# Designs tried in a protein design chat: VHH binders against Formyltetrahydrofolate deformylase 1, mitochondrial (PURU1). Part 2

Target 1, 298 residues: Formyltetrahydrofolate deformylase 1, mitochondrial (PURU1), of Arabidopsis thaliana (Mouse-ear cress) (q93yq3)
Amino acid sequence: GESLDSSVSPVLIPGVHVFHCQDAVGIVAKLSDCIAAKGGNILGYDVFVPENNNVFYSRSEFIFDPVKWPRSQVDEDFQTIAQRYGALNSVVRVPSIDPKYKIALLLSKQDHCLVEMLHKWQDGKLPVDITCVISNHERASNTHVMRFLERHGIPYHYVSTTKENKREDDILELVKDTDFLVLARYMQILSGNFLKGYGKDVINIHHGLLPSFKGGYPAKQAFDAGVKLIGATSHFVTEELDSGPIIEQMVESVSHRDNLRSFVQKSEDLEKKCLTRAIKSYCELRVLPYGTNKTVVF

## First folded at step 4 (VHH)

Design m04 (from d04 with T101R G103D; framework vhh_sonelokimab_d1)
Fold by ESMFold2-Fast, scan of step 4:
Structure m04 (fold): chain B 298 residues (1-298), chain A 125 residues (1-125)
Amino acid sequence: as target 1 above (298 residues)
Amino acid sequence: DVQLVESGGGLVQPGGSLRLSCAASGFTFSSYGVGWFRQAPGKEREFIGAISSSGGSTYYAVSEKGRFTISRDNSKNTLYLQMNSLRPEDTAVYYCAAGLRFDEVPTSDYEMDYWGQGTLVTVSS
C-alpha cells in the first residue's frame, strides 16, 4: 500500500556553541541567524562584553535536526562566521554525536574527591571518559576504590614520587591521550615544564577559599585567622601555586563554635562538590578564560 | 527524576515499635550511602543513623544506638529504620536522605544530595 500522510518526526538533538572575538555590531544577529536559517531552535543565549576591553564572549544552547543540518555543516557554518569576525575561539559540541572528553584523575592520600567523581560518572552525571587514575600513594587491592576501578576497567597507576623526583615524564606519558587533566587532591606541585609539555588544561581542587590561604593546611590557616566563611576553589593550574584562573567556589558558614575538625569536615564536603561542578561546567563549555587571570562563567 | 518517599509513620504508644521505609527511584540507589534524620517541633534537624551503599557499614548517633536499627535492600531500592522502645521525645518528622559515598557512611547534612518529604511519627499515650 500507499501512504500520503506518513509522519516522520525529526529527531532534534542539543548543540552548544561558544564564541570569542573582538566586539563588533551584529555578532549576536549573525550567530542566531545561522542557527535559525538551518531550522535550529535556540534554548539559551548568553553574552558577555567585559568593561576592561573590547572583546565579545557568547554561549548558545540550541536544538537542531542533524539530517537537515549535518554535523560537518554545523562546523562549516560557524567557521565561516568565525573567519568573518577573526574569532579567537569558536567551538561547537554536540554531546550525542561528539566523543566525550577523555580525562585522567590525579590524587594523593585523600580520595573523597575521586570517590565523588567516580559515583557521579557511574550515574551518568559527569560527561567524561576516565582513561586512568594516577596516584603517588599505593592503595591496597581490597579497598573499595580499587575494587570500583577494577570493576569498571579503569587503570590505576601508582607512581611513587619524592620531593626530589616527581616522576613527571612518566606521568606525561600516561596522560598523553587525554583532553584535560583533573587534580583531585594531588599534593605534588606540577612544574612549568610539565604544564608546557602537557599543553592542555589542568583543573585543580584547592581546599581553601582562594586567593586566601594558598599552600598547605588551608583549613587550619582559616581556623587560625578566625574566618566566618570556609570554602573550596576549583581553578586552572598555572606555574604559580594556587593562582590560576578560578572556575568555581563553594562556601559554608563557620563560627567560633567550630573546632579545627569541623573546619576540615566542612572543607572536604565543599571540595568534592566544587570539583564535580567545575568539571561539569567545563565539559558544557561554560568556562572560558579571559584577561590575564580571570574566567567567564556562563 | 530523583525521588525518596518515606512511609510507615503514625501514632504509637510509648514503649511501642515502628518500622519506617524509604522507597528510592530515579538514581542508582546501590551506589549511595543513605540515612535517617528527624526534626521535632521547635528543634533543629538531627542525625539518627546511616548505612553504606553495600550495607556493610552503619553509623548511629550516640543517643539512638541500641534502640534504632538501620538496614537496606538494594534489590528493592528501599531503606528501613526499625524503631523500638519509643518515647514521647521521639515525636518528629522522619526524613530519609541519600549521599554519594564509596561504601562509606554519610553522617552530615552536607554529605546528602537527595532528601525525602518526611513521614510524621507521633509517640503519645
Scores: ipSAE 0.000, ipTM 0.117, lowest interface PAE 18.0, mean pLDDT 85

Design m05 (from d04 with L100Y E104R; framework vhh_sonelokimab_d1)
Fold by ESMFold2-Fast, scan of step 4:
Structure m05 (fold): chain B 298 residues (1-298), chain A 125 residues (1-125)
Amino acid sequence: as target 1 above (298 residues)
Amino acid sequence: DVQLVESGGGLVQPGGSLRLSCAASGFTFSSYGVGWFRQAPGKEREFIGAISSSGGSTYYAVSEKGRFTISRDNSKNTLYLQMNSLRPEDTAVYYCAAGYTFGRVPTSDYEMDYWGQGTLVTVSS
């Protein structure tokens, strides 16, 4: 409406809907009509239909009046469409109503990724609740990171691990109430039994441009190989080392003028930016599973 | 001890039909999405189709649409693949797989937690 009415305007709040189903005629129209029929307004609509597969992916951002379209009705209306198309995935998030995702952060000796996550979280740029931090390295209580965690009431759990005993059952107990895990330079390989026992998504940062330079010291491997680009990769963790579906990658140019220290410094900067971007994208429902070992990222 | 055991493979003539079964044990089958994959000689493993934990939703790859049907029986912990109008190009080792996908249909290898050993299907005259 064109109303300049002085009465209290309806509060319109943002919603996000992701949809994945077998491709069919009219899906976009049905999803759009659902939102419009309830007085919602679409702000963004992204669609992916692969050329050689009969699948449909969409992500819509919309605003709506929760008085006219209550949160429970939003779910019911999208469920009706999901049933009609036999949807593989149909998820709605309303950030101002729905609880934030709960995460735990796992790390080893290096904390640059953790520090970046904490700063983004404090700035309101990372829409998660940090349940705890777990490390296989002990940290002095007077360090910047430990004082930060104490100030914000975030528990730090030192879990002493060895090659023979990764303490996975203890870690599983600590993370049981999380929605997903973040490996922020955690240098112990999580077993298939851990991943099955946890049963939810685990997102890792690898300090190399996958699928190249898997395993340890990828910045040194890149330096020794004489590469002209270095990178960092954030990916879902699977049982196979550094081989899970890729969420985000970042790159930077390097030359013969960069020494090993410069390679490491550039790598660390890429790692922290790559991980925070990946986690934000995940929380915003931008990352969907696709194909054999791939992602759709909206 | 988790186990997926495929059965029903063998030699069939072009245009023939075959039904594969996959018997699951050692885990709560009804909580897992399950699917079928195949691997032809000299090629990578390819996805055929999958079914959600409840059996309420299915998804099929393009090339198999209309010829293959996936079903499950949670009371028997068994997954099935009905294959019709078989072609020489369908010759492959067929694998069943199970993934904990929170009620979704698993559509990718990385969502699969458990794999069977495979059963050979040969389509030849």
Scores: ipSAE 0.000, ipTM 0.109, lowest interface PAE 20.8, mean pLDDT 85

Design m07 (from d04 with E104K E111Y; framework vhh_sonelokimab_d1)
Fold by ESMFold2-Fast, scan of step 4:
Structure m07 (fold): chain B 298 residues (1-298), chain A 125 residues (1-125)
Amino acid sequence: as target 1 above (298 residues)
Amino acid sequence: DVQLVESGGGLVQPGGSLRLSCAASGFTFSSYGVGWFRQAPGKEREFIGAISSSGGSTYYAVSEKGRFTISRDNSKNTLYLQMNSLRPEDTAVYYCAAGLTFGKVPTSDYYMDYWGQGTLVTVSS
């Protein structure tokens, strides 16, 4: 079993719990008492009750002794509270015990977002397992990206697509064992049938400040419109183009002195940072869908 | 390229005070939540407190609340820890750390992306 050496201090490990239900009296007290009753220590507690809807969101960070409060018991105790409040969502993550989220990365010709994610992943800064990379563009085996993927045993799947055949069934088979998908400049529109068939979250990076400049060439649209801020948006993918709930946005100032090339370069720098922030936030249970088209971000 | 450098550690008498600084470089400091941790010899790393990217929110471990104050200056890319009423059990290496928490306070080492080298604080007579 367990260590019986009482001369050793308890090893306290971090846990995260997110909770979403209809707003009610006593929720915070009940959730905090659950942690305290098992000898856990709450390090952070965020609560959000939207002004226009009587719902409750919380995210707690805590440390606990997994000997005194076994991982399975943590789930059972929070599930008891979830049932009491008819919770719409109740999720626990314990990073030192639970497996990392498995992702697949989809991209087209541009790879700046993939490169950034691979570097952060290698540095231990992106808390995911990368199952594969899928692209509708071929890449030479001697490129930095392809050599990196081969060195780390990450499969690269070239899936040749056309407007008439997006090969969505083939892609669904490749990603069946993932926890969520990341579109890192994948320039094909995923159909409603794909999204329904996959049935899990898909996170995209759009190289524009949504809701402005949807669709193709958002940096050029922004340049032509004379904007003073350029940005990138990471969002959940829905059937409506570039209209899913927003996770993260980043902006940079621009002026009449920036040419189109400068707009594109600033855009690419924002895209890679915005996407990595969104994925890290998602993995930390900070991003909760709210309503049809909004998020709570803790 | 990315660097966090702590300073201000040293020997102090019980009941004394110290102010630690952490200088950040190589990343956009103002976008990161930042915090302080400590590790005594033979003990696990312990969270002390943290501050949001804007400086508008702070969070402290219960055991340190009231004795320690965390603050930041984004114009100087610097994080501070004011330590008062120091005790022998405060003897430890003190680390600063930075994490992307999207405007929220990073409340544990799990959320930290970058770490400093540490500065030793010794509380002894």
Scores: ipSAE 0.000, ipTM 0.119, lowest interface PAE 20.5, mean pLDDT 85

Design m09 (from d04 with S31R E104W; framework vhh_sonelokimab_d1)
Fold by ESMFold2-Fast, scan of step 4:
Structure m09 (fold): chain B 298 residues (1-298), chain A 125 residues (1-125)
Amino acid sequence: as target 1 above (298 residues)
Amino acid sequence: DVQLVESGGGLVQPGGSLRLSCAASGFTFSRYGVGWFRQAPGKEREFIGAISSSGGSTYYAVSEKGRFTISRDNSKNTLYLQMNSLRPEDTAVYYCAAGLTFGWVPTSDYEMDYWGQGTLVTVSS
């Protein structure tokens, strides 16, 4: 009849699970049962089932007691469900236990995207470990960005590239221990050999609203075309230029009263926000492959 | 190849006893809750009873009260149904079924992932 005296409350921690398989009756019930049977509580549950395809996508956010449901057992239980449904994808992340994703940042002359990512990272708003910064441009040691990197012990690697020698083997060696790469206005085209050799995801920011303005000078292309919206696109890098699956896009209105400099400034503001949102979404398991060249974004 | 194979069915006299077995292969039997259903000609499939993956919990339909006992042997990947005091109305095809559950007993058709082909039980003089 009397309540148990306890000097310590259970610590409930957040977990995220993403699931992709052939569509079948009862998937949501099995996934929900898995969490509930161990005393977990679901905080959010998103499902996508395309009308024309027999495929199922889900993303759940839950809280659980790691004493009652140890991290290794969470993996085993979701793996059992994955085997049952022949899952194409089943990934669990527990941010307070699992290591942060390791990234390298590649850039050329422009650093506004790098600066934004470094500020978000310092503020704890970007859940990554930055292993290094790589640039094909040398930077003065007294610049804000170089002092920031030095203060935080983040290596800066100057890799001088030309059109004839992109130094891709050197870059591959520098990034071998990363989980994914971020191109923050890196203006050299990565070859198919580089992408195959790296073998992991590469996320780019393109300073134009894809698929309309591919390649160089998209802000000038937009200005010359008389568009009424300017934008930025973050996407996965594939061998085909500016054609990989889109993760995030941001837009702003423009008019005949905006000159080219105004287009460029609006573009840069959208680029830095678009890239940081895309990287955060990726790290939170919100971005899943869909079809041949599309994404599901939860 | 996932298989559930029922055996032990046959002809039995009213008041008699019969033990059914269900042999599982092609999946991790010890992680599944398992149960028995029956279907008589012209009737819907009826739940009989089920047992949790560990064997620690059982649930029976009220109609089988005290006459039927479910057990399992995870080392042999086998489910059993002991039927006592059989009646003519127990005549049916008996099916075993397995459902992935995490410590509770599956009781509905929708909770079952795998089904056997059935074994006929006939209760007649």
Scores: ipSAE 0.000, ipTM 0.418, lowest interface PAE 11.9, mean pLDDT 87

Design n01 (from e06 with Y110S; framework vhh_8fcz_2)
Fold by ESMFold2-Fast, scan of step 4:
Structure n01 (fold): chain B 298 residues (1-298), chain A 123 residues (1-123)
Amino acid sequence: as target 1 above (298 residues)
Amino acid sequence: QVQLVESGGGLVQPGGSLRLSCAASGFTFDDYGMNWVRQPPGKGLEWVSGISWSGGSTTYADSVEGRFTIIRDNDKKMVYLQMTSLKTEDTAVYYCAKPSYDILTGEYQSDVEGQGTQVTVSS
């Protein structure tokens, strides 16, 4: 019933702005004044100034009238402030105007993360456009996943890989029009040449609680080590294996009563939730670079 | 209320062409892929083609691959099905639909929102 009255009044739409610069007097005032001067209203404002570091991070959520403050002017006004403060990062997103991020999903044999991503996407809870799915494993056309992809017009590319030939040039061609990549249990290591050639963010799910248990069989490593918490980690991919900046982690308790199979099952449940939360946070501009290899997550 | 209005059907001879149109309203059209499905005489609903939300990717049933082209215009909230080299086996009521395939169960909801458009391929 809300749509009838909104047709005659200014329609206020949500915007998000993230800002990172060297700390200085009056940054919050300048950013908030920018929004207020155009008749915008701030709904949320988060600030992080690290102890012993002279840097500033903020994320604001606001509503505004796009007739009084056109989308291009929003960018110009924040860019003026960014130039004044020599900002390291200044990004605006207006979800009702800006196109959704285009992603490709890469996976190997295990599909629990893909299924969860597709489920959240279908429910409108994952604000991305899935351009394609790429796998180094064939899948039967009569599976629920393959039928779902076919009906939604999402191509599935089978790209056979070996240790000797990772088909990285072929994959780069398939993903050239994406905004970022998601590795949903893709079990081939992407080379530094691939990461440089792609030139954009790649987000991975690791089925272990980093920085512990890097590499293969993290559930077995955790089981053998007698841990009391297992976890999953979503992180940016860098040239160093399982060492990129962490975006999200989830944990669950384990005990001497859990066998290896129980560890694996709990791990899979954490992986799918961890990855979807990380992708949602990324799309909402909640994830910012911090320090040498860390993140701020608002 | 979700409304899907199909049009463009008719009688055509084998080897002929038709362009079907679907006008969408009552939902955020740009957020959904779209399908064309058909119901041949005496049969259930059969999936024909799919198009992603952006129009950047398309999929087709083996029986129509190379003969049919699905297109969308998000500004006009329209989906089209360009049909060429029509066969008698293409005779059906054609519907446009939001994808209704459940990822968890693999169940297909056979409900169609529109009235459909009749395509008859006959000499």
Scores: ipSAE 0.238, ipTM 0.699, lowest interface PAE 4.0, mean pLDDT 87

Design n02 (from e06 with G33D Y110S; framework vhh_8fcz_2)
Fold by ESMFold2-Fast, scan of step 4:
Structure n02 (fold): chain B 298 residues (1-298), chain A 123 residues (1-123)
Amino acid sequence: as target 1 above (298 residues)
Amino acid sequence: QVQLVESGGGLVQPGGSLRLSCAASGFTFDDYDMNWVRQPPGKGLEWVSGISWSGGSTTYADSVEGRFTIIRDNDKKMVYLQMTSLKTEDTAVYYCAKPSYDILTGEYQSDVEGQGTQVTVSS
């Protein structure tokens, strides 16, 4: 017979671009034209322009041929637009090419948030590289969590919070090569010096519905106050305790028939779901800074 | 039951000095590090300073470093915050705090207890 053409169709891969600048005429057109001119196809495009502020936020999801539009050229093209508009933020991620975000997980005695994150990570639902787990509590090697970490080669660092050594320098050294930190019920206040020294995003889970019930033991505060809704809040950590920009919140109903233990149990369930959703949103570039203490979440 | 009673706040002019006191009861005071935290009007809690269980080491927020001094007296079960060169930005309710153990969840966290003491820096 005749020779057959064995050519394979181009593999189109997903890309995400987020953009934040002063509002101006034609931004959407320039960003869309950038993708279309290289043969890319936009699958989703979200825009936010606040009513009383001349700023522009966008997030686009697109597919493209990495042979026709190489990864380095994608960066150059969006950077050219970013410079033209004096962009405050312009980030591209191509999940199939770019390395996953590296994180460390910090926790204290309770591990329910860590366990949930590890399960989601194992299931492929949490797109991160877990570099290590750090705790101010020692854990027995025969526990489910310790066996899980051993099975997957994830180091566990017991950082002693002894009466003689409360310094954060050891933790800062352990996390220096991470892209961001996750506090999964880490029950020590991180100092301004730690946050300044780390210099990157830190995401926390607070077991209360912020801005109410700041500080420790918010489930008891809520129970004592006779609330009818409880919640959990995931937020960026700032120097002000439990006051950083909010990423995600979840709520559940409570009544006079709930005792303090049932409040705590409901809180625990909300905490683990809230944190995993916040981390996933962050990794997908859905969370952008807005104002001094707010977020845009696409 | 853990009880922390703050005192010593008041109205002071910029550049002035004030000494806050915290009386602790209901726990083994000399087994715990102690912190001072503050809440400015309309804002959340801010960590100010910490002192180790023995008084041998101290830490300070950048905003107060060199102006505030934290001291403890384990025999009297007291922690103090000596404030100098006060600024209008130091206006807040000041609380002392220790690590708390949540019996239901089995975890440690810092929590503010008591009414705090109001510091107002104005001319």
Scores: ipSAE 0.000, ipTM 0.089, lowest interface PAE 19.1, mean pLDDT 83

Design n03 (from e06 with Y101W Y110T; framework vhh_8fcz_2)
Fold by ESMFold2-Fast, scan of step 4:
Parts: structure tokens; C-alpha cells; sequence
Structure n03 (fold): chain B 298 residues (1-298), chain A 123 residues (1-123)
């Protein structure tokens, strides 16, 4: 059937706006009025004002007509409010219009997190474009992972690294066109120089319940310590090892009946789910910096 | 939504063997570890064995270690418990269960859904 322009109903699409500034009178009203004045409808609105800090955080979900409120005008209108309040952060995402975040996945020998990310990505459950996979371990071309990457046109870059030569300049060149990086069990420590040179967010999965058991072999450390809970932690990477702001944590109980292999396997199951949840939250603008080394997660 | 159907129980003499089966449906079987738990006459639920989502890791209660083997077939959505050297103390209704995590408490919880399968070890 034929449709006429004059008879076509407007399509309302979802948008998300996150806002962080010094706390001030009238912020909620100005943000809400901005959306309402353009014919948008707010579906959800979350606000956080910490007790001991004069700062304001909000996340709004709304629907709007992109013909009446064009995407460029949405940015301009929120930027006007950001300038008024001296905002530390003001980001709009419109998933049906905006390109997906471009990521690179870094890993070492273990690939269970990569496999989970690829599975969720293929199923449309992970809203990212994967630009490449980088590993400091070579993989045979006939493995399931390598065949999957080839089938989907995702480059795999083998970058041989040692403690003496981390190949950071080569990695920086490979990832220059990404929006953020994901460390999916990448076991080399990224230098402060790398992090500064990259200049964007790097999200890691640590196979331990931070702040406990930093560094290598946290499942073994937990086993040796006789813990009754193990976990996985997804966090932003900073210059200090395994100490960046936490995005997501998952936990599982362990007992004297669990051997080291059981600890490792339970850990791996938690790592996969923890990382994918963290990446999804990040892409939905749910994760905002808070204080010196904390997060707000809406 | 979750359905678990246990089978394979019966009457067996001490020292005998049985293989229990559990057919799973209504959830993404490959995403979850599976447990076998049992309820002896007049007692509460007792954890027996666990298997990871991949089958790469297994755990056993001290009372059954070396005698029982838990295995899974992800293609068939089945979990099995191979029992050998059975004792009268193993007499119970056996259930398979999908473990769950309470993220707020960090507690490992095991829910039983089916009717179970009766194992009776008697001379």
C-alpha cells in the first residue's frame, strides 16, 4: 500500500540524557521544561544528590518526534542548559539515530569473556560495534573463535608483548578510532602513558571481588584465603592497578567442598556476566563518575 | 517457566548403582550451573553435587565424593547423576535444581521445581 505524507503518523523515538553539575535551584525544572517545550514525553527520571557533596546527577529517558525536535537541536538545547549550570557532564544518546559505540576487545590466553561478548553481540543484546580484537597470544585459524571473527569480518591482531615490550604505541594506533576499550582478561598492565595517550574510557574485567585480591590469580588467592564468597568486578582502568571506579560486581558462594578448579570455573561464569552487564550499562549512559573514585549507576 | 523433570530412581541393594536423569526446559540451560539435592526421610534438603554451566567443573558433598559423578549434556539439556557404591544413608528423594544468586546478600540459593525421583537403598 501507498502512504501519503500528510497521513503519516509521527514516529516517537527514545532518547536518554545524563547530567552532572554543581547542585543548584531549578535544574530539574529546566531539564524537564526543555523536553516538554519541544513536545517530548519523559518516561523515567532519576536524580542523585549526595549528602556530603554539592553536586547533582540526573538521568532521563524520554520519547520525542525527531521531525519536530531534530537530533542536532536536541544537542544544542541540552548544551545551552549545560553552559548555564557549568555542567561537568551532559550527554544525549538517541539509540535509533546515533551510531553504536565502537570498541576494541583486548584479551590474553583466556577467551571465555570474549566468547560471551561475541555471543551477546551476535544476538543483538550488546549495543556496540566491534572494530577489532587484539591479543598478546596467537590463536590457530581453525578454532571456533577465529572462524567466528572471520565470518563476521572482525580483524584479529596478534601483538606479541612481554614485560620489557608492551607494544603500547602499536596498540594505540589499532584503537585510535574506538569510543572505548574493553579488557576481556588482558593480562598486561596498561601504563599511565597509554591511558593518557588513549584519552578515553577503558573498562576491565577483574576475576576477583575488588578491593580484595588485586593482581594475578585472584581465584587462587581467594581459595588459599578460605573465603566464602568469590566474585568478579568490572571497573574503569586507572593508573593504579585494579583500583579504578567500580561499574558492576557479581558474587557466588564457595565452601570447603569447592576445589581450586571449582573456584576458577565459578569465577569464569561470573566474569562473563559481570563484563557484559557493565558494558550494557555503560552504553545506556547509566554509569557516571562520582567523587574521587566512585560511580553513580542508574 | 523453569521445568525440571527427574527420573531414574528405584530400589537398589547396598553397594549397587543407579543413574539419575534430569530434563531441563524453560530457561537457557547453558547459562546455568546445575545441582543435585536430596531429601532423606524426615530431614531437610541436602546438597549432593554441582556442575558448572560448561561441565568443566564439578563439586560433591563429602558424603558422596568418590562414589557419585555428575555430568551434563548441553545439546540435550540434560543433567545426570551416576551413583555407585550406594549406602542405606543415600535413601532420599533426589531433585535436580538450577542454582541462583542473590546479588544483594551474595547467597547461593537452590530451588527445587519438580517432583523428584525416589532412591531407596535397602537390603
Amino acid sequence: as target 1 above (298 residues)
Amino acid sequence: QVQLVESGGGLVQPGGSLRLSCAASGFTFDDYGMNWVRQPPGKGLEWVSGISWSGGSTTYADSVEGRFTIIRDNDKKMVYLQMTSLKTEDTAVYYCAKPSWDILTGEYQTDVEGQGTQVTVSS
Scores: ipSAE 0.000, ipTM 0.116, lowest interface PAE 18.0, mean pLDDT 83

Design n04 (from e06 with I103F Y110S; framework vhh_8fcz_2)
Fold by ESMFold2-Fast, scan of step 4:
Structure n04 (fold): chain B 298 residues (1-298), chain A 123 residues (1-123)
Amino acid sequence: as target 1 above (298 residues)
Amino acid sequence: QVQLVESGGGLVQPGGSLRLSCAASGFTFDDYGMNWVRQPPGKGLEWVSGISWSGGSTTYADSVEGRFTIIRDNDKKMVYLQMTSLKTEDTAVYYCAKPSYDFLTGEYQSDVEGQGTQVTVSS
């Protein structure tokens, strides 16, 4: 057994491993043994095995001594298991060693989501490095958001767009060194060519409860339809409009006493919280692809 | 179309040995891990062993660990199961299986494609 001595205790650090492969007897045991054999300790283990599908999903959280189990060896050991099972996905993240994900934030006129993310980021609640902010709207240099970005050395790129010219090649150049993109109320539809050219995940906030009320102005659509719940949806962006795999949803009750302005205000409050929760979950490896258009969320 | 042809089964006494062979065709063999699965009389399919696409990693069910060895030859497009110290409980039809990727679900499945090879362990 391993005892910790207070004179020179091993520095144990957290790691996260996600795994997706063909289902087989003993996978949990093999993954657990991999961690235990190197003196690691599992703090949490989540498993999903769909009924009638021969596939396995897991996410483990563990602590380990990086002197006894070096970061490169962690990768090699899990990669050996991944090859063994022909895994579709096997990713290890060690937050204290691995670089944070680099993101760019895209927005249009509305900035409530950007402001919320900047506040969460400053508070250490979003584990990302913000590479830049891109907008198809100008902002005055004396606004709170512009002063914040300047203070933190985060570039703001104004990219003037129209329906006829979305400036996608310019945006692709600006975001080439990011790990994923966040659309924080960016109101231009990204083309299939953009998504193919970028080649990485794009996470959007939609100001409506998908799969209902796709497209523009969903709060008005919901108001006109007489709904009793208003919501926001964070999802992966695919070529099909507002149809990508859902990451997170939030809802609030509405009634005949809510006017359109009240619907919009409730929507905006849900949007900012929904997006920040989705991004945090993504960065913690809680969100995995499932089927053609679904997610597993641990 | 994927085709897997198993061979090498037969009648053997407890404690004996057999080597099963699987000839693969109709897919890029080097891109897939391969499995051996078995079906005992009156029971469902049971996973026995797996080998990675390169042959660099192998796995075994606890019931066969230390007794069976899975090997592949990518040049010949063959996978083998070397069985030693056979027990009466190893009596089954043995199949090799390629994981199939279901694009509708985005998931791998182990499908039995061939007729299998019968292994009978009895005195």
Scores: ipSAE 0.000, ipTM 0.099, lowest interface PAE 21.7, mean pLDDT 82

